# VHH binders against (2R)-3-sulfolactate dehydrogenase (NADP(+)) (comC): the designs that were tried, part 1

Scores and structures below are computed, not measured.

Target 1, 333 residues: (2R)-3-sulfolactate dehydrogenase (NADP(+)) (comC), of Chromohalobacter israelensis (q1qwn5)
Amino acid sequence: MSRMISLREAETLAVAALEAVGVPRWEAEVTARALIDAERDGLASHGLSRLPFYLAQARSGKVVADAQARVEVAGSVIRVDARHGLAFPAIARGVERAIPLARELGLVAVAIGGSHHFGVAGAPVERLAREGLVAMAFSNAPSAMAPWGGKRPLYGTNPIAFATPRRGTDPLVIDLSLSKVARGKVMLAKKAGEPIPEGWALDIEGRPTTDPDAAIAGSMVPAGDAKGASLALMVELLTAGLTGSHFGFQASSFFEPEGEAPSVGHLMLAFDPAHFSDGYLEHIEALFQAMLEQEGVRLPGTRRHALRRERGESLELPEAVVDELRAYAVSRV
Below, numbering starts at 1 at the first letter of every chain, in headers, positions and changes, except where a header shows other numbers; antibody chains are not in Kabat numbers.
F, E and O stand for the ipSAE by ESMFold2-Fast, ESMFold2 and OpenDDE, each averaged over both directions (binder to target, target to binder). V2 = 0.75 x the mean of E and O + 0.25 x the DockQ between their complexes.
[cut] marks letters that were taken out.
The coordinates of atoms that the task and the answers printed are left out; those that the model quotes come from them. Centres of patches stay.

## First folded at step 1 (VHH)

Design c01 (framework vhh_7ocj_1)
Fold by ESMFold2-Fast, scan of step 1:
Structure c01 (fold): chain B 333 residues (1-333), chain A 120 residues (1-120)
Amino acid sequence: as target 1 above (333 residues)
Amino acid sequence: QVQLVESGGGLVQAGGSLRLSCAASGFTFSSYAMGWYRQAPGKQRELVAAITSGGSTRYGDFVKGRFTISRGNAKNTVYLQMNSLSVEDTAVYYCAAKDYGWELYEYDYWGQGTQVTVSS
């Protein structure tokens, strides 16, 4: 059971629900738009289905609903304190400051601490790429992966995103988690009463498992095994480490209203290619042309750009999600 | 079909004030986010101010406390009140409109721009 709703109606509803739990209007609008963008891009697991969890955490005080992100600039580093509020307003403020500074200096970093769920990691780097900047983004998250050779999860699946502008077309966007498969696939197998393939997850003793329940209690296997584990550690240090935020094992769940603030960290890098060389956009098209000459090759980001155009001005949302958001919107608490 | 027409630019002395207006037609104005951008000679286009359909505002650091963006939905117009102008505010000012909120990258529609020159 699903319902068609316009982008404007979805935003109005989401904003009303966020305002009802004490999120100020600008922060509510930025958050709503990020979740709606995820729906448009075909990434529903990062879309409006997340909003009820954010709303419950705002009501419990786990998310500081009325937090206003604080921004300070120290040379090439833009420091953003999310103040245990939602991540999307902090990300937006960091991106706003990064654009003119990257154009001036050639390279800037946005370091965001005391934050929450980063959402679609590809979204802020695409935003920077549409301003002519090459960008990278990193985030940590509550624990899901163990150190290589270990059995206790300490790091999240720790996404890495990258985007570059392209001449006359949509940016190339890379957006990847560092687990071999998304944790949600294990959850789906559990609901279906089906086993998972070997190599997806480890049990609580660090042994390979095909049992979804054992997998959920244990840890996710990194993409590329030891290589992915090292990348996850690197992301942990670049995000929680550099910002003084909670490491994955110190961070509470994004899905439960109980406990302390997650207080995770993010890092974004923005490069102005004009500071590095002349003709960057023309130069990179030679690589993309060579790639696309091979039948079956698609550039990263192609599917999300196509889905966004296809969906246009409307979304299809589960009726349960719409009903829950409406219930929040009228509560006015 | 869609038109954005800027007005109110011109010459002003440092310390003076100007009010820019952008008259919109061809779309449901009240559901669109509106923004003001500027571009000085030899510089890149930068955000001055934005206002969502709900009325939330955002400003570039260089204009905070000096400029105010507002909208009149009944008149399909967005305004930029510019106070305490400095020679560094000299630029072409562009009106922009976006169906899906100002915080997404792409503005759907742009005006032709209006020149603001601050002298002294």
Scores: ipSAE 0.000, ipTM 0.276, lowest interface PAE 13.7, mean pLDDT 88

Design c02 (framework vhh_7ocj_1)
Fold by ESMFold2-Fast, scan of step 1:
Structure c02 (fold): chain B 333 residues (1-333), chain A 121 residues (1-121)
Amino acid sequence: as target 1 above (333 residues)
Amino acid sequence: QVQLVESGGGLVQAGGSLRLSCAASGSIFSDYAMGWYRQAPGKQRELVAAIYSGGSTRYGDFVKGRFTISRGNAKNTVYLQMNSLSVEDTAVYYCAVRTYDEWGYTEYDYWGQGTQVTVSS
């Protein structure tokens, strides 16, 4: 069961629900827009269906609802303390500080600590790319993957995102999880009462499993096996390691309403191509042209940009999600 | 509250030099930038030079190679060394500091009172 809702109505509802649990106006608006943008891009698992979990955690104090992110610049490093609030305001503060500094220095890092669910990793790098900057983003998350050869999950599926501007068209955007398959596919199989393929996950004893419940209790297999495991470890060190935040095994669930703050970390890199060479935008088109000359090739991000245009000013949302948000909104602070 | 104290303006002959100084006092956070703008009669205010907390600099095209911006030891003082001055450099020069609130994200610009620089032929 789903309802059609305008972007304006969805934003108004989400902001009202966030304000009802103590999130200030600007932080509420930034969070609502991030979730709505995920819906527009066809990434519903990272959209408004997440909001009831954030609201419950804000209500309990697991998320510090009224946290204001603190920003400090040290040379080429923009340090952001999310202060156990929602991640989206901290990301927005870091991105806005990165834009002018990257143009001045040529390369900057945004290191965000004490944070929460990063959302769609491709979103902040696309924002930077629309300002003419090449960007990368990394985040850790509560434990889902074990070290290669191990059976106890220690780090999340640890996304990597990348974006580059392109002259006269949408940025190229790469956004990938480091598990062999997205964890959401295991959850879908569980809802459908269907087994998962062997090789997707391990049970709690480190044995391959085709049972979605055993997989959720155990660990996800890395993409590219040992290679993906090494990348996930690298992301863990670049994020939680560099920011002094909780590693995956120290981080609480993004879905449980109570408990200690997750306190995860993020890293973003922004490059101003003008500082590295002349004619970057023209130069990279030679590669894209060579790729697109092959029948069947599409550039990363193309589907996301197309869905955003197609969906325009309306979203289709589960009726239960709309009803839950309305219940929060009327409870007013 | 930030206050800016400017000094070093005056009258000089074409080809001469001047050094402007600007000292900022009050609450300044670690991630600030300081710079100089100028406004000549009948022209728009334009950037002359800026220096960022990390030491990187930016110059207006009309002064590049002739003017140099630098920081004092306290890092809340900025200097503008103006060499090879021409009559076209005649303007009111304003010191500006860009600072942030206690949380480091809301930007505040503070401006000095302006210092007259007059270059005679």
Scores: ipSAE 0.000, ipTM 0.231, lowest interface PAE 15.1, mean pLDDT 87

Design c03 (framework vhh_7ocj_1)
Fold by ESMFold2-Fast, scan of step 1:
Structure c03 (fold): chain B 333 residues (1-333), chain A 121 residues (1-121)
Amino acid sequence: as target 1 above (333 residues)
Amino acid sequence: QVQLVESGGGLVQAGGSLRLSCAASGFTFSDYYMGWYRQAPGKQRELVAAITSGGSTRYGDFVKGRFTISRGNAKNTVYLQMNSLSVEDTAVYYCAADLTYGDWYSEFDYWGQGTQVTVSS
């Protein structure tokens, strides 16, 4: 059954659980906020249900609980070393440095290595867009998709996100997993004891499956088949490749409590539109107006913004998740 | 315990200036996103200005070019320099602290008690 909990209560609980396994206050708060924001946006598979896995990995040392991300600037590239800690503090440090530098230079890259689960890829690009910057984000992840024509998974589902500020309204946000369905949905179906639709995944022999366990052991089907597979490869090279981090097949699971750090990579790009042309915000509204003149068209990100406002200061969470977090919060390392 | 204490409010003539200060204690100030909000009688609370831990700033549309937010991390203080004040700027001004970028929540994590700014014609 589900339980209603305020955002403040959820954050207090999540922070207490993270601190109990050795995560410092600021890193704990940033992480808790990212997971709560995912819940508010209707993206429960990236929300607080992830936290018990992070806690178990921090307890075992697979996540370096007390890691403090290091930031170095080399021209237009902001290099962030997550130091095998949680990704959210590293993302926050990179975003903070990107904003003033993008305004100065017109275009900057944030390259994050030695990292962990990126969470909702749309979140950091939306934050950049609210500062007036056009942004893109990319992340790799432990293996889930095979090269086109193959059956052994080598790449993660490798999200691509994009956001742009808009005149007088919420940013447009695009947030795409390169599998037909996010892998987290398969994990959720497994926990619920429910089958998945055919076409989401292949088993270990490359055959379509509706069994979540067979899907997890096998591979996720790319969105757009060969086209999505090529995009996943591109993301793998832009993230793990550019940062010297683990490729998907070298990265350990985000869901297993023990082992070596996943050490995955992320890339964010921030563009100051004023450096590229005059009147960007006015110009892009011509496109959005033309789109919205067609009945049934909705702009990307609209549902996310609406859910966030509708939910306001409260979340509905499974009782099992709340109970598990409470158990961690009262334990001590 | 976390505390935010505002000062510098008061009565001022239209066209005048005021400098608000917010002294923070009980947390690592340099890590927090700091903001100023205001609430006028009969109106909704609105964002005046915000500043990230790295020093990037954001302003409400009605104060751009007139107000400047800044932070002194060594003194755990955030400031709001208010120039060219008009009677429409009359409100209670609140200091706020948050670990995110302020847009995710309807309210910040920590709030001061507010300081009254009254602008006479």
Scores: ipSAE 0.000, ipTM 0.142, lowest interface PAE 17.9, mean pLDDT 86

Design c04 (framework vhh_7ocj_1)
Fold by ESMFold2-Fast, scan of step 1:
Structure c04 (fold): chain B 333 residues (1-333), chain A 121 residues (1-121)
Amino acid sequence: as target 1 above (333 residues)
Amino acid sequence: QVQLVESGGGLVQAGGSLRLSCAASGRTFSSYAMGWYRQAPGKQRELVAAISSGGSTRYGDFVKGRFTISRGNAKNTVYLQMNSLSVEDTAVYYCAAETSYWEDYGSYDYWGQGTQVTVSS
């Protein structure tokens, strides 16, 4: 049911499939690498299993395959218009502009509008942290969560990510979905014909459900109940609100091949710690040492970094995914 | 790609009214934010009015209460109704389209050729 494939073969295949639907080489490479990195990090639900959906949407025109992301700088704000293309090229352009500007100004914001699925929210903040910057990222998504006390979903599971560089080791990376569980887990349970645990989701009437179909029709339960619901609202306003993009209830599905562009929003913040204090890297290690003195404690991101090293140069992928990507690659326009 | 064609400009007496039209062709019109800009001789181009895909409107300070922007998605057209015109409104008026939902000055992707509006004293 699964197949071993090298990283080089996986990237070649993903790039060929993306080019077959009209994505230019650089945009295809950036997208392929993001999805492969998700696989390497053990985040398969955000990896190459997403690519067939992106390819179908590019083929239909729901994703503008050849979109050229536009970047404008206004003081400390870097505005990126993804122009209804894939998110990964727009994120990469924003990150590239953020690095030198954060070093100059001390703090910058990257506001990305007209965009698509953000992927692994921890990935762009880790990229910024490897350049010596403290970073946060936020994204909205098509509707999955209801206002606290409500039944109709209005906003996505709206991730928050954070990363900081560390002395002589991998960055600390926090990557939080604001639903109690990622929506993708409900989708996987539906595909497998299995029930979900109680407490993951509500049905259309606002009642707890263990039926994946009822959960998908209803809403995801926020992490920490009302607290998570308030954070999801904050993320919605920081992303779709600040960029003028579609709110979750206005955004089309990332999984349907046809229709209007999702047109969602993202926000990234990058801080140069040298502008805030002297000795930031040395100072934060005091906290990390105090945490690690307790047996059983691991810093956020540790598992991700370990899995990436363990997987090295190969991935285990479902045969169905590999076969579908090969079919796209052969079907060049 | 999007092509924008303005019409409805001309000579008008101070205190009069004029309606500009901008016909869009190419990609899906209903997803675009649309705007009107103007440029008088020797001056910078400035925002007159903007309308989002959802119908939210913004106006330049000098035209608030006098001008109204609207859109007809069925005809792929955006309109600028100009009332109580003054000599200071004399300019070339440009239609602009933006594929993003970001509302800001100078962020438009596509521009028309412009249409002349002359207000006589």
Scores: ipSAE 0.000, ipTM 0.103, lowest interface PAE 21.6, mean pLDDT 85

Design c05 (framework vhh_7ocj_1)
Fold by ESMFold2-Fast, scan of step 1:
Structure c05 (fold): chain B 333 residues (1-333), chain A 121 residues (1-121)
Amino acid sequence: as target 1 above (333 residues)
Amino acid sequence: QVQLVESGGGLVQAGGSLRLSCAASGFTFSSYDMGWYRQAPGKQRELVAAIYSGGKTRYGDFVKGRFTISRGNAKNTVYLQMNSLSVEDTAVYYCATDYSYEGFWTEYDYWGQGTQVTVSS
């Protein structure tokens, strides 16, 4: 069963739950808004249903609840140390510094280390795009994919996101994981007692499998096979590699309440198109018009923008999630 | 393979009704949010209606009171009942799904091939 709740009520509840486990007000507000925005966009798997896992890890000390991200600027590189806190405050600090610096220099990088679950990878790049910047984002994650030809998972499904502003309309947003299908589909098949299609996953011995249990114990197949595997490795090096953070095989689970900090890495790139050419917004519309002339074509991000507008000021949340957040909100740290 | 197959489109006179169906396969239908979108010539796709896995619905302002979205989880099908059709409703109608499973780092968009709805006077 689900419950209808206003955005203000959801934010108040999420902030109270985060504060109850020791997260300071600003960090709690930033985290709550990121999860609520995911719900508004129809991405419930990245929304408030994630919050109980974050709260449990903050309570155990796996997430340093009171961490304040440290920001240092070295030329075109904004270095952010999340200090084993939640990722969303570190992302927000990096984005805030990136906007004016990208406008000044034309191109900046935000390198975030010692971090946590990146959330919806499309969200920070859309934020930058709404400020007139072309943006890319990358994150690593706990192990889910093996090197091409291998069988032991070493890196995550390693999302890549991209966004560009558009003249007079919503930004184009690309947001994808590098597995052939999302791991959550395998979990769904397991719950239903149904097999998965051949080609989605490998078992623990590196053999193709249609058994969801064997798939969960093993590894996800990369999108585009060897090509996707190479992209996942590239993301791993751009994120954990550049920031000195944990590689996927060194990172603890985002779902287990106990253990050492995940300490994963993120990279964002922000480009000011005015530094590269004149008339960027007009120029790119020629491509989008050519694409949209074809039947069946849609631009990436269109569904999320439409759902966000239609949903307005209210969210539909599982009653179990609301109840669990309330239980946290009345506790003490 | 995830497949969404729309049916029920066609030619109808202004003031008439049509019921669109979208048959889904290749995923656990009951756990997914489903939506109908439309695209008229020269325009971007826009949301017509959405129905969440829990049964709640949302509608575009231009169709409120005229269209009704529903789902039959036993048949893996989502429906769009369209009443009081006008020439402005002429478009290709697309079925779409979004994955909303709680425990995992994932997002998908899947679309059907579309079904043409033409409203004449």
Scores: ipSAE 0.000, ipTM 0.173, lowest interface PAE 16.9, mean pLDDT 86

Design c06 (framework vhh_7ocj_1)
Fold by ESMFold2-Fast, scan of step 1:
Structure c06 (fold): chain B 333 residues (1-333), chain A 125 residues (1-125)
Amino acid sequence: as target 1 above (333 residues)
Amino acid sequence: QVQLVESGGGLVQAGGSLRLSCAASGRTFSSYAMGWYRQAPGKQRELVAAITSGGSTRYGDFVKGRFTISRGNAKNTVYLQMNSLSVEDTAVYYCAADSGTYYDFWSGPSEYDYWGQGTQVTVSS
């Protein structure tokens, strides 16, 4: 069963639940809005269904609920220490500092350490693109993929995101997981008692498997095989490596309520195109026009932008999620 | 369809106070966050204060402790109480309504869907 609620009702409920476990008002609002925006974009797996897990980890102390991210700027590098709090406030603080600095210097990096689940990787790069900046984002995550030729998972599915402003319309947004298929599809097949296609996952011995249980115990196959595995390694080094955070094999689960902090890393790059050339927005439209001349071609991000507008101010949420958030919002210990 | 109209600007001496109002006309948008921006001659627009639909607030560093943002949901009106004004606060002040992204508190001008025409605030020495 699902329930319709307004954006305002969803935000009020999510903020109340976060405050109940010790998250301060601004951090709660930033987090709630990130999850609500994921729902609006049709990315429910990164939306409010994540919130109960964050709440349980804040209650146990695995997430430091009242963490205030620290920001230090050295030249073109903005260093953000999330201090084992939720990622969304740390990302927001980094983005705020990046916008004016990128306009001044032409290129800046935001390096975030000691962090948590990055959420929808396309969201912060879209934010930067709406300010006229070309942006990239990278995050590592708890282990799900093995080195090419190996069998033990060491890296997460390690998303890469990219966005560019466009003249008079929505930004182009690319948001890629580096596994061939989302891990959630394997979980769905397990629940249904159905096999998975060969090529999606490896078992614990590194052999291709069609058994969902063997796949969950093993590793996800990279998109593009060895090429995707190399990209995942690159993301691991750019994120956990550069920030001194936990590598995927050192990071705890985003779904387990107790234990040590995940302490993962993120990197964002922001480019001011005016520092690189004249007429960037006009110039890139020549490429987009050439692409769109081919029938059936759509630009990355178009569906997400359209769905957000169509959904407007209402969300459809599972009753179980609403009920669990409501229970958190009113509970005291 | 939706318009934002600022009022309450004017001339004031350093150390004085002003209260700005921003009234929405056309459509109720109590579910949206609201912000105040300012632009001084030769400078970019900068965030002064923002308030969410739930009433939480954020402030720019130069005004924290001196300015207070509040909202009257029944009238879709946002207020900016400006105390201890300095000549450096001289600018055109703009009201804006946000697009609903999770960076709304830190959003620049390009994120906001609706803007007022601005109201001049001049602080004399």
Scores: ipSAE 0.000, ipTM 0.290, lowest interface PAE 12.8, mean pLDDT 86

Design c07 (framework vhh_enristomig)
Fold by ESMFold2-Fast, scan of step 1:
Structure c07 (fold): chain B 333 residues (1-333), chain A 120 residues (1-120)
Amino acid sequence: as target 1 above (333 residues)
Amino acid sequence: EVQLLESGGGEVQPGGSLRLSCAASGFTFSSYAISWYRQAPGKQREWVSTITSGGSTNYAESVKGRFTISRDNAKNTLYLQMSSLRAEDTAVYYCAKEVYDWGLTEYDYWGQGTLVTVKP
């Protein structure tokens, strides 16, 4: 059962719930907007359904609710310490510093450590692209994938995102996890009592499985098998490695209310195309035109941009989620 | 938190000039694109001009060559220099912080506005 709620009402409720567990106003607003944007983009699994988990972890101290991210600039590297708070404020601080510095230097890196769930990886790179910058983002996460040939999950599904501005239209946005299929599809199959296709997951012994329960206990198969496994390792090293944060096997769950902070890492790269060549926007349209001349081809990000415009001023949310958020909001005197 | 305060409007004759200002507070002004919009009575809001954080400018066709947008990051202030004013330029002018806040552009802050009246 679901309920319609306006964007303003959803943001007011989410902010109130976050403030009730000790998150300051600006950090609460940034977090609420990120989750609402995920809903608008049709990515409900990364939207407000995540908020009860964040709230429970803030109440337990697993997330430091009142953490204020610290920013230090060393040449072309913007170092952000999330201080075991929520990721969205740390990402926003890093993006704010990256925009003017990338325009000055031509290329900057934002390295975020001591962080939490990155959310929709496409969101911060799209933000940078709307400022005229080409961007990439990487994040690690609690363990879900094993080394190729191995049995124990050591790294997360480790998303990669990319965005580029385009002349007179929405940015192109690539946003993908490195598992062959989203883990949520395995969870849906488990709930329905249905098998999964062979090739989606491995059991705890590293054998292919079609049993959702065995898959959940085991590991997810990388996209492109050994190639995707190597990309996941690369992301792990670029994120947790460069920031001194927890590797996937050291990170606690984003879904368990108690325990040590996940302390994961993120990396964003921002490129000012004007520093690399003249006419970048005109030049890339030749590629997009050639792609779109083929029937059935659509550019990455097109569906999300369309859904965002179509959804307008309201969201459809599960009633249970709205009720949980209201319960949190009224817990503060 | 975010505040935008417009000033500089008034009555002017056709062919005249006015300079509008927008004083900003509560955010890192230098990091955001800021725009001017206008709304005449009974009409929808119309985009007038944008200046990016890097200083690139763009203008609505109706005001090209007559209006100049600029920013002073040290003073957190946006300007709109208007020249060769016409009767159709009569409107309330608004300063808007154009933030792509993870897709929530409808939450862009609008100031109180400043009225420009071009009398015949």
Scores: ipSAE 0.000, ipTM 0.120, lowest interface PAE 17.8, mean pLDDT 85

Design c08 (framework vhh_enristomig)
Fold by ESMFold2-Fast, scan of step 1:
Structure c08 (fold): chain B 333 residues (1-333), chain A 121 residues (1-121)
Amino acid sequence: as target 1 above (333 residues)
Amino acid sequence: EVQLLESGGGEVQPGGSLRLSCAASGFTFSDYAISWYRQAPGKQREWVSTIYSGGSTNYAESVKGRFTISRDNAKNTLYLQMSSLRAEDTAVYYCARDTYSWEYGTYFDYWGQGTLVTVKP
């Protein structure tokens, strides 16, 4: 069962639910908008279905509901302490500071520690790209992948995102999970009572498995095998390593209501192309034109931009999600 | 140009009823979701109810079972039937046609001037 709801009604409901568990208005609005944007981009696994888990963790104190991110600038590095609150307010604070500083210095880093689920990694880099900046983002997450050749998961699926502005059209957006398939697909197969394809995951002994339960207990296979494993390690070091945050094996689940804060890390890089060369936007169109001359080629991010326009002003959400959010909103104080 | 004009407000005793109307012009009424909002003195505007172009409805928890939103596409008119009114329902009631612009990352709202509802304790 599903229900139609307008974007404004969804935001109002999500904000009310977040405020009911102690999240202040601005932090609640930023979080709600990030989850709604994920729904509109066709990324429901990172959308409002996540909100009940965030609310439960805020209620238990695993997420510090009233945390206000602390921002400190050290040269070209913008250090953000999320203070074990939700990630979206910390990301927004970092992005706000990065835009003018990148325009001044040409290149800045936003290093966010003590944080939570990064959400859609493509979202903050697209935001920076719409301001004329080339951007990259990295996040670690609770353990899901093992070192290449190993069987005990130590780091998350560790996304890498990239975006660049384009003249007169939507930014190009790349958003990559480093596992061969999204972990959520294994969870869906478990719910459906269906096996997974061989090559998606390893069991606890490091053997290929088609059993979703064995896969969840074991580890996800990296995209490109050893190459993806090395990229995941790189992301772990750039995020948790540089920020002093929890590595994947030290981080608690984003889905369990109780326990210590996950305390994960993020890194964003923002480049002002005007500091590197003249005519960047015109120059890159030569590459995109050459790509698009080949039949069947689509630029990264095209589907996301199309879905956003097609969905317009309304969302279709599972009734169970809407009902749970309403229950939280009504439980206020 | 887009116009929304509310009417039907007034004074009523607790437990009473009122019907608000919103006359719309300057756009194809039947194509849009239209909402009711209210603003009590010293408070921010809060959403009350929405009716979609297809006829589906949603309500704020505080008014469920007491208020009914409806539309007459032939008359370009939105209604809010209010019953079992309480002191806390005292507010200026606004109808709104909202749309979200992805180009600007914000809502472009068209609001009426409002109609005052006073529920005397």
Scores: ipSAE 0.000, ipTM 0.125, lowest interface PAE 18.6, mean pLDDT 86

